VH-VL binders against ABC transporter G family member 3 (ABCG3). Designs and how they scored, part 17

Target 1, 243 residues: ABC transporter G family member 3 (ABCG3), of Arabidopsis thaliana (Mouse-ear cress) (q9zuu9r114to356)
Amino acid sequence: IAWKDLTVTMKGKRKYSDKVVKSSNGYAFPGTMTVIMGPAKSGKSTLLRALAGRLPPSAKMYGEVFVNGSKSHMPYGSYGFVERETQLIGSLTVREFLYYSALLQLPGFLFQKRSVVEDAIQAMSLSDYANKLIGGHCYMKGLRSGERRRVSIARELVMRPHILFIDEPLYHLDSVSALLMMVTLKKLASMGCTLVFTIYQSSTEVFGLFDRICLLSNGNTLFFGETLACLQHFSNAGFPCPI
Key: E = the ipSAE of ESMFold2; O = the ipSAE of OpenDDE; V2 = 0.75 times the mean of E and O plus 0.25 times the DockQ between their complexes.

## First folded at step 14 (VH-VL; framework fv_tiragolumab)

Design p6 (from m3 with heavy chain S109E; at its last look DockQ between E and O 0.82; V2 from the best seeds 0.00; counts 0 for: pae E 3.4 > 2)
Fold by ESMFold2, look of step 14:
Structure p6 (fold): chain C 243 residues (1-243), chain A 127 residues (1-127), chain B 113 residues (1-113)
Amino acid sequence: as target 1 above (243 residues)
Amino acid sequence: EVQLQQSGPGLVKPSQTLSLTCAISGDSVSSNSAAWNWIRQSPSRGLEWLGNTYYRSDWYNDYAVSVKGRITINPDTSKNQFSLQLNSVTPEDTAVFYCARESYPDFWEGTYSFDYWGQGTLVTVSS
Amino acid sequence: DIVMTQSPDSLAVSLGERATINCKSSQSVLYSSNNKNYLAWYQQKPGQPPNLLIYWASTRESGVPDRFSGSGSGTDFTLTISSLQAEDVAVYYCQQYYSDPFTFGPGTKVEIK
C-alpha cells in the first residue's frame, strides 16, 4: 500500500473545513509492520481510516492511495480493520466466535473454515483460551483485555486480509501485555500479513519492533522511514525521537 | 507421496451396513493439513461427496445431508486409516466408493481440492 | 445447491490437436474478496480413480503436464489440452468447492480420433 499527497478535511461548525491530515506520503511493504505514531489529535486515526477507506461521512479525502501500484478500492473482505473498541459475543467460546465468523464470511470446504480458525487461534497465541467463554458482560467474568484484543484481531485474520489496519492495538494494555501483543503482531507480519496500525506512545522495547514509522503532529508528517532512520533523523537535528 | 489403499466387501444385502476402510501411507490421518473424505460414483448420480473426518485440535466430521443419520466416518490413528459405515443400505446405494484426501497446506490461500484418491471399491447392494 | 454442467458430453480429438472442455456453474464460484474461483478439474482414466489436475480454476497440481490449462471465472470455465496425447483418454470432471454441498459436473469423455 502507498499514499501520496493524502489530505483529509473535516466539516466544521461554521462551514469551514479543517485539514486533519495534510499532504501525507508513505508506504507499507508487504509482510511488514508500519506504525503511525503521534500525540493526541495528530491525525493518526484519521490517516489510518483514510488508508482503509473507513472515513466518516463528515470527512473528505484528497490525494491518492495505491495498492500494488493501482488506485485502491475497498472490496468487501479484502482488508481487515480492527477498531479501538470492539464488541465481542461473550456467550461464545473463542473457537465458536471465530468459527461462526468463518461460516458467515468464507466460501470453501468446512475443513478449510475450521483450519483457518485454528490457525488464527495459534497465530494470535490463543490456544490456551480457545475453549473459554469470551465473557465481558456485567456479571460474567471472561477474558482479560489483552486476550480480548487478540480475539478481535483473530476475527479479522479469519477473513485472510491482505492488509490489516489496527487502531491502537495497545489500547488499555499494561506494558507486559503490550510487549507480548507487539511480538505476536511482528510474528504475524513475518508470516505474510501487512500490518498498519496507530500508537499513541511506545516503550523503547516496543519501538524496536517496528519496521517503518510514520510520525504525525497536527496533521503533518514529520518523518516517514525505517526505525533506525528515525533515530538518526532526530539525532542529526538535535531533537529526541518520540519514544 | 501420499497413497490411499481401500479394503472392504463388495457385496452387501439391503438394510445391512456397508463398511469400508482406507489405509493411508505418506501422510497421517491426524495431519492438521488434511481431511479424509469418502466419495461415491454411480451412473445415476455421478460423483457424490458423502463426508469426512479430520483433526484440528479435536476430531470433527462433516456429513452430506443426503446420508446424514446413516453415515459414520471414523479415524483410527493406531492403524493410520479411516473408515466408512453406511447403515440401512438400499440398492440405490450401489456405487464405486472412493476415499480421498482434501488438503489445507496454506493458511493465506488454502487448497481444499481432493488431491489423492483410493483405488475405488465397487459395492453392490442386492438381495 | 450449485449445479455443475459440462459440455460436450463426449469429444473426439486427433492426436496432437487441442481439446476444449467447458464447465458451467449455476451460481458464481468466484469469491471477490480474494479473487479466487473455487473450481477444480479432475481426470479419470479408464479403470482408475479420479485425480486432480487443476485447482483455483487455473492452477496446475504438481506433476501435471503443461499441456493442461484451466481458464474462466465466475460461472464459465474451460479445461484445455493443448496437444492431446494417447494417455489423455479419460473422463474429465469439474467440481465446485465454493459452498456446501460440494458438487461435481457430469463429466466429459475425451477420445482419440
Scores: ipSAE 0.405, ipTM 0.706, lowest interface PAE 3.4, mean pLDDT 81
Fold by OpenDDE, look of step 14:
Structure p6 (fold): chain C 243 residues (1-243), chain A 127 residues (1-127), chain B 113 residues (1-113)
Amino acid sequence: as target 1 above (243 residues)
Amino acid sequence: EVQLQQSGPGLVKPSQTLSLTCAISGDSVSSNSAAWNWIRQSPSRGLEWLGNTYYRSDWYNDYAVSVKGRITINPDTSKNQFSLQLNSVTPEDTAVFYCARESYPDFWEGTYSFDYWGQGTLVTVSS
Amino acid sequence: DIVMTQSPDSLAVSLGERATINCKSSQSVLYSSNNKNYLAWYQQKPGQPPNLLIYWASTRESGVPDRFSGSGSGTDFTLTISSLQAEDVAVYYCQQYYSDPFTFGPGTKVEIK
């Protein structure tokens, strides 16, 4: 996936300008992790949505998004999108929840659908939780935030997306859970899934797992490139990398 | 190389139980990448899928509606084989029965149908 | 259930000539998300089980000669033998695996003219 001179405007979003993303350029290679990083209201979520074709009707996008070199409308199902806040069915186990999703959305016989579900469970490191009730947000016996997030991602994986967009996968996760999530996603990327996701900030350890970084501030792209190059870029400028 | 070897009687009386076994070599009956199927073939009904058994964190069976209630497919991990049991047979059940592997190579490719078959067993239902 | 049909019922073709077999499904077996057709072709010789030739409508199974090709999408599919060989005398079946249960076509008998 690649984007060129991508500008997104949203009515009433900002006091002095309706431009939320300003002329952003970047790309994500297959099987890699690209992170859109920035503070609150930096435009990172908007950029992610723009890339995924998930902008609200009130938004206008300018520029171009390319998928596999073609000006894209990604076919439905070819990509996954995981919202920051997702609804799960607390009364179901993880396996049941994913299985129902497969039944409703996937072709193939039951064997194939079950296989996909199991693969998704494994991919998201949910094997130990496969038979656990998802529970509610305040359900004492339910899944923790990290597991719930992984279940949300697994749900999208059931569709076998080649590109997976994730808005704030580390949202409300502690440092340990955050690292686990990124390790899990890194493995997923190594399996051939292209990952593009947003984060507010990360630890040094988590940062090191990214292949590329798009740093946003107030809609402007401050940096795009390889993660290591980011450190060098800011170092050369006399600034610490905003990790 | 995967090989499926069938065994069982070729003659069954009406109302009795048809029993066949398919021995697997080169793969495991509990493989996470395969489902083990029974398919029959007759001039009147053509090729007809009957059911399967497979292991994905647990053992599962899928059966065709046409034989549901009469069919049982069981794996035998100790012998690396799976069996077919069809109860209350009638002359309409006369067919060549095949065991076959359904492959699931990986997450991205998914199933691409039946790649290995047994040699077939003609089962005649006659008094 | 998805019903599979084939045409013709039988086909006599001279050696070295093209053989064309058609298959139709009562419902589309094309999955829009991956743009794959869940259709397979089998060759069955007398006294033998079906042998997988083509899957995903157009992908040849390993070991299958290049003269065999599959085409089509949605509900209409074709198996083509570009140059019929003596060993190609058999009954050919299409099969869908888009939805349960698996269903097969009635078969097309290919003979040498």
Scores: ipSAE 0.855, ipTM 0.934, lowest interface PAE 0.5, mean pLDDT 93
ESMFold2 (binder alone), look of step 14: mean pLDDT 92; pTM 0.938

## First folded at step 15 (VH-VL; framework fv_tiragolumab)

Design q1 (from p2 with light chain W56E F102W; at its last look DockQ between E and O 0.26; V2 from the best seeds 0.36)
Fold by OpenDDE, look of step 15:
Structure q1 (fold): chain C 243 residues (1-243), chain A 127 residues (1-127), chain B 113 residues (1-113)
Amino acid sequence: as target 1 above (243 residues)
Amino acid sequence: EVQLQQSGPGLVKPSQTLSLTCAISGDSVSSNSAAWNWIRQSPSRGLEWLGNTYYRSDWYNDYAVSVKGRITINPDTSKNQFSLQLNSVTPEDTAVFYCARESYTDFWSDTYSFDYWGQGTLVTVSS
Amino acid sequence: DIVMTQSPDSLAVSLGERATINCKSSQSVLYSSNNKNYLAWYQQKPGQPPNLLIYEASTRESGVPDRFSGSGSGTDFTLTISSLQAEDVAVYYCQQYHSDPWTFGPGTKVEIK
């Protein structure tokens, strides 16, 4: 996936500018992890949605998004999108929930593959939790935030998307859970899935797992490139890397 | 290198149970990157997929509707083999039976069909 | 079930000449989400099991000579032997693995003219 001069406008979202994303350029290679990083309201979620073709109707997008060298026409099932906040069914086990989701999303011939759910469970390191109740607000004994987030991602994986967009996979996760999540996603990428996701900030350990980084601030792309190059870029400028 | 070695009787009486075994070398019956299949071939029906067994955190079976209710495919992890049982056979079940590995690539590529086959076993259903 | 058909039933080709086998599926075996055709080609010699030649319609299995190629998409597929060799005398089968149950074509017998 690649994007060129991507600009997104949302009237009324910002006091002094309708441009939420300003002429962003970048790309993500197959089987790699590309992170869009930035502070709150930097435009990172908007950029992610723009790449995924999931902008709200009130938004206008300029520029171009390319998939495999052609203008983006991603068919259903070719990509997944995980929202920052997802609703899970707390009364179901992880496996039951994923089966339910698969039933709703997959065409008949793919749903006949009972292994699809199990593959998703394994891919997200949820094997030990497959028979556990998801839980929630009404369930005192449920999955932790990190596990819940992995379930949300697993839900999208039943479709076996080639590109997976994730909005803030580390949201409200502790350092251990965050690292586990990224290791899991790294493995997913190594299997051939292209990952593009947003984060507010990361530890040095987590940062080291990224292949490429798009750094946003106030809609501007401050940096795009390899992770190691980011550190050098800011170091050369006399600034610490805004990790 | 993966090798599949078939064994079992070549003659079965009508209404009895056909039983074959496929021994695996060079791979595991519980591999998460493979499914283990039975296929038969006859002049009247050509090549016909019968079913499979595979392990994905649990054991699963898929069976063809044409033999569903009569067929059982079981893995044996201790011997690294899998078996075929076909109940209530008739002369129409006469065929050369093959075991075959269905290989999977990565998570997204799914299967790329049958890459290794057993040598085949002619099973004749006759009185 | 997806029904597979092949044409011709038999083909006689001179050594060194091109052999072309066609396969049709009653339904598309193209998965739109990944743009892959779930079609395979096999070669079977007498007394032997089928041998995988091509998968995903056009990808050669390891060890398969370059003279074998697969093409097509959706419902129409072709196996081509660019220069027929004596060892290529066999029956060739197409097979779909898009939807259960997996189904095979009736086969095409290739002989030397």
Scores: ipSAE 0.196, ipTM 0.693, lowest interface PAE 1.7, mean pLDDT 90
Fold by ESMFold2, look of step 15:
Structure q1 (fold): chain C 243 residues (1-243), chain A 127 residues (1-127), chain B 113 residues (1-113)
Amino acid sequence: as target 1 above (243 residues)
Amino acid sequence: EVQLQQSGPGLVKPSQTLSLTCAISGDSVSSNSAAWNWIRQSPSRGLEWLGNTYYRSDWYNDYAVSVKGRITINPDTSKNQFSLQLNSVTPEDTAVFYCARESYTDFWSDTYSFDYWGQGTLVTVSS
Amino acid sequence: DIVMTQSPDSLAVSLGERATINCKSSQSVLYSSNNKNYLAWYQQKPGQPPNLLIYEASTRESGVPDRFSGSGSGTDFTLTISSLQAEDVAVYYCQQYHSDPWTFGPGTKVEIK
């Protein structure tokens, strides 16, 4: 995926906030992790949605998005998009939830659907939780935040997307859970899935796992490149840490 | 390579249970890369998938709606085989029955066919 | 259930000539996400189980001669035998594997004229 001169405008409560993303350029290589990083209101979620073709009706996009060299809208189901908050069915086990998702969405033989679900469970490190109820308050044992997040990603993975967009995969995760999530996503990318996701902040350990970084501030792309190049760029300018 | 060898009686009385067995060589009935199917063929119905058995973290069965409630397909890991039982048969169940293997390659690949078949068993349902 | 139909019911073709078999599904077997048609063609000779010939509407299975080709998309499909050989006398079935239950066409018998 690549984007060129991508500008997004959005209606706010007032006319004064006209541009949210300002002439952004970048790309994501197949099978890699590309991270859109920046503070709140930097435009990172808006850029992510623009790349995925999921902008709200209140937004207008200018510029170009290319998928494998073609100027085209991605077909429904060819990509996955994981919202910051997602709804799970607490009365189902993890395995059941994923299998019913596969039954509703995928064509093909039932054995294949079952096998895809089992591979998704393994890919998201959910084997120990597969037969546990997703859960709810009061009557059910519930999965913790990190496990629920991995189930949300696994559900999208069941559709076998080649590109997976994730809005804040580390949202509300503690340091240990966040590191596990990033290691898991790195392994997923190495299996052939192209990952593009947003992050507000990262620890030093997590930062080292990224393949490419797009740094945003106030809609502007401050840096785009490989992780090592990012460190060298800001170190040479007297700013050894990312913004 | 993989070979499927069928056995079982060729004549069954109406209202009784049809029972067939498929022995597997060159693969395992518990393989996580295969499902084990039964398919029948008759002049009145043509080719018709009946159901399967397979192992992915646990044993599963899928059965065709047309025979659900009458059909049971069981694995036997000790003998490396799987069976078909079809209850309450009628003369319209007269057919050539085939066992067949369905393979799973990887997460990104689709299954598109049954790659290995048994020799077929003609089962006639009559008094 | 997706109903599969085939035409003709039978056909007779001279050795070395082209044979054309049509298949129609009651619903599309195209999956838009990957742009693949979940449609297969089988050959069945007397006394043998069906043998896979073509999958994904147009892809030949390993070991299948290049005289066999498939075409079409969505609901309308064609199997073509470009130069009929004596060993090609069989009944040919289309099958959809898009939606459960996986249904077969009624078959087309190909004979030498």
Scores: ipSAE 0.579, ipTM 0.814, lowest interface PAE 1.8, mean pLDDT 82
ESMFold2 (binder alone), look of step 15: mean pLDDT 91; pTM 0.928

Design q2 (from p2 with heavy chain S113G F114M Y116V; at its last look DockQ between E and O 0.52; V2 from the best seeds 0.00; counts 0 for: pae O 3.8 > 2)
Fold by ESMFold2, look of step 15:
Structure q2 (fold): chain C 243 residues (1-243), chain A 127 residues (1-127), chain B 113 residues (1-113)
Amino acid sequence: as target 1 above (243 residues)
Amino acid sequence: EVQLQQSGPGLVKPSQTLSLTCAISGDSVSSNSAAWNWIRQSPSRGLEWLGNTYYRSDWYNDYAVSVKGRITINPDTSKNQFSLQLNSVTPEDTAVFYCARESYTDFWSDTYGMDVWGQGTLVTVSS
Amino acid sequence: DIVMTQSPDSLAVSLGERATINCKSSQSVLYSSNNKNYLAWYQQKPGQPPNLLIYWASTRESGVPDRFSGSGSGTDFTLTISSLQAEDVAVYYCQQYHSDPFTFGPGTKVEIK
């Protein structure tokens, strides 16, 4: 996926004059982990949605988005999008929730569908939770935030997407859970899934796992490039890397 | 190289249980990359898939609706084989029975056809 | 269930000549998300089990000679033997594996003229 001169405006009191993303350029290579970083209201979620073709009706996009070098829409099931907050079905076990998703949406043999579910469980480190109820407000026994986040990602993995867009995979996670999530996502990328996701903040350990970084502030792209180049860029300018 | 070797009686009386075994060499019946199928062939019905057994964290079976309720397919991990039992047989069940492997390689690979077949066993249901 | 049909029922072809077998499915076996047709072709020689020739409609299984090729998409598929040899005398079956239960065509018998 690549984007060039991408600008997104939102409907405001005066018109579509409130620029949320301002002339952003970038790309993500197959099988890599590309992160969009920035503080709250930097435009990172808007950029993510623009790349995925998931902008709300109140938004207008200018510029170009390319998939595999062409301006083409991604087919249903060829990409996944994980919302920042996702509602799950608490009365189902993790395995049941994922299996019903596969049964309704995938072609092929039942063995393949079952295998995809089991591989998604393993990929998201959910093996110990697979037979537990997802739970929720109405149930005392339930998954914690980290496990629920992994289930929401696993559900999108069941569709076997080529590209997975994740809005804040580390949202509401403690530092240990956040590191485990990023290690899990890095492994997933190495197995062939292209990952593009947003994060608010990064620890040094988490930062080292990213392949490519797009730094946003107030809609502006401050940096785009490989992780090592990001460190060198700010070091060469005489400032430590801001993340 | 994966090979499937079938065994079992070729003559079964009506209302009895047909029992066949498929021995696996070069692979494991508990492999999480394969499903183990039974298929029959008769002149009147052609090729007909009956069901399978496979392991993915737990053991699973899928059975064809036409024989569900009469069919059982079980693995035997100690002997590295899987079996077919078909209850309450009639002469309409007379066929050549085959076991076959269905492969799955990884998350992004699709399953494709049945790549390894047993030699076939003619089972005649007759008084 | 997806019903598979084949034509012709029987085909006699001279050695070295081209044999063409058609297969139709009652529903599309194309999954648009990956653009793959979930269709396979099998060869069965007398007294032997079926042998997988082609999967995904056009991909040859390892060890299958180049003279075998598959084509088609959606509901209409073709198996072509570009230069028939004596060892190709067999019954050929198409099979869909798009939707459970997977189903086979009735077969096309190929003989030497």
Scores: ipSAE 0.371, ipTM 0.679, lowest interface PAE 3.4, mean pLDDT 80
Fold by OpenDDE, look of step 15:
Structure q2 (fold): chain C 243 residues (1-243), chain A 127 residues (1-127), chain B 113 residues (1-113)
Amino acid sequence: as target 1 above (243 residues)
Amino acid sequence: EVQLQQSGPGLVKPSQTLSLTCAISGDSVSSNSAAWNWIRQSPSRGLEWLGNTYYRSDWYNDYAVSVKGRITINPDTSKNQFSLQLNSVTPEDTAVFYCARESYTDFWSDTYGMDVWGQGTLVTVSS
Amino acid sequence: DIVMTQSPDSLAVSLGERATINCKSSQSVLYSSNNKNYLAWYQQKPGQPPNLLIYWASTRESGVPDRFSGSGSGTDFTLTISSLQAEDVAVYYCQQYHSDPFTFGPGTKVEIK
C-alpha cells in the first residue's frame, strides 16, 4: 500500500483548520509493520482511516492511495480494520466468539471455519485463553485488556486479510502487555500480513520492532522512513527522536 | 515423499458398515498443513467428496450432506492413519473409494488441492 | 452446491496437437479477498487415482509438464495441453474447492486421434 499527497479535511474538527492530515506521503511493504506515530490529535487515526477507506462521511480526502501499484478500492475481506475500542461478547469463550464471527463473516466459503478460528487463536497467542470466557471489563471476571485487544484483532484475522489496520493496538496496555502485543504482531507480519497501525508513544523495545515509521504532528508528516533512520534523522537535526 | 496406502474389505452387505483405512507415510495425520479426505467415484455419481478430518489445535471433521449422519472419519495418531466408516450402506454406495491429502499453505493461502491420493479401493455393496 | 460442468465429454486429438478442455461452475469460485480461483484440474488414467495437475486455476503442480496449462477466472476455466503426448491419454476433471462441499466436473476423456 502507498499513499501520495494524502490530505483529509474535516469541517469543524479543528479550531483553526479543516485539514486534519496535510499532504502525507508514505508506503507499507507486504509483510511489514508500519506505524503511524504521533501525539493526541496529530491526525494519525484519520490517516489510518483514510488508508483503509473508512473515513466518516463528514471527511473529505484528497490525494491517492495505491494498492499493489494501482489505484483501487480494497474489496471486502481483503483488509481488516480494528477499532480502538471494540465490543466483545463477554458471555462467550474466545473460541466461541471467534467462531461466531467467522460464521457471520465467511458465508458460503469452504474455508474450514474451524481451522481459521484456530489459526487466528494461534496467531494472536490466545491458545491459553481459547476456552476462557471473555467476560466484562473487570480483570477479575474476564480477560485482561491485553487479551481482549488480541481477541479483537483475532476477530479480523478470521477473514485472513492481507492488510490489517489497527487503531492504537497498545491502548490502555501496560508495558509488558504492549511488548507482547508487538511481538505477536511482528510474527503476524512475518507470516505475510501487512500491518499498519497507530501509536501514541512506545518504549525503545517496541520501537525497535517497527519496520517503518510515519511521524505525525498537527497533521504534518515530520518523518517517514525506516525506523533506524528516524533516530538518525532527528539526531542530525540536533533534536532527540520524539518517541 | 508422501504416500497413502488404503486397506479394507471390498465387499460389504447392505445395511452393514463400510470400513476403510488410509495409512500415511512421509507426513503426519496431525499436520496443521493438511486435511485428510475421503472421495468416492462411481459411474453414476462421478467423483464425490465425502468428508475429511484435520488437526488445527484440535480435531475437526467436515462431512458432505449426502452422507452426513452415516459417515465417520477418524484419525489415529498412534498409527498415523485415518479411517472411513459409512453406516447403513446400500448398493448405491458401491464405488471406488480414495483417500487423499488436501494440502494447505501458510495462514493466508488456504488449500491448494488434493495433491496425494491413495491407490483406491473398490467397495461393492451386494447381498 | 456448486455444480461443475465440462465440455466436451470426449476429445480426440492428434499427437502433437493442442487439446482444450472447458470447465464451468454454476457460480463464481473466485475469492475476492485474495483474487484466487479455487479451481483444480486432475488427470486420471485407467486404474489409477486422480492426479493433481493444476491448482488455483493456473498454477502447475510440481512435476507437471509445461505443456499443461490452466486459465480462466470466475465461472469459466480451461485446461490446455499444448502438444498432446501419448501418455496424456486420460480423463480430466475440474474441481472447485471454493464452497462446501467440494464438487467435481463429470470429466473429459482425451484420446489420440
Scores: ipSAE 0.028, ipTM 0.627, lowest interface PAE 3.8, mean pLDDT 90
ESMFold2 (binder alone), look of step 15: mean pLDDT 92; pTM 0.940

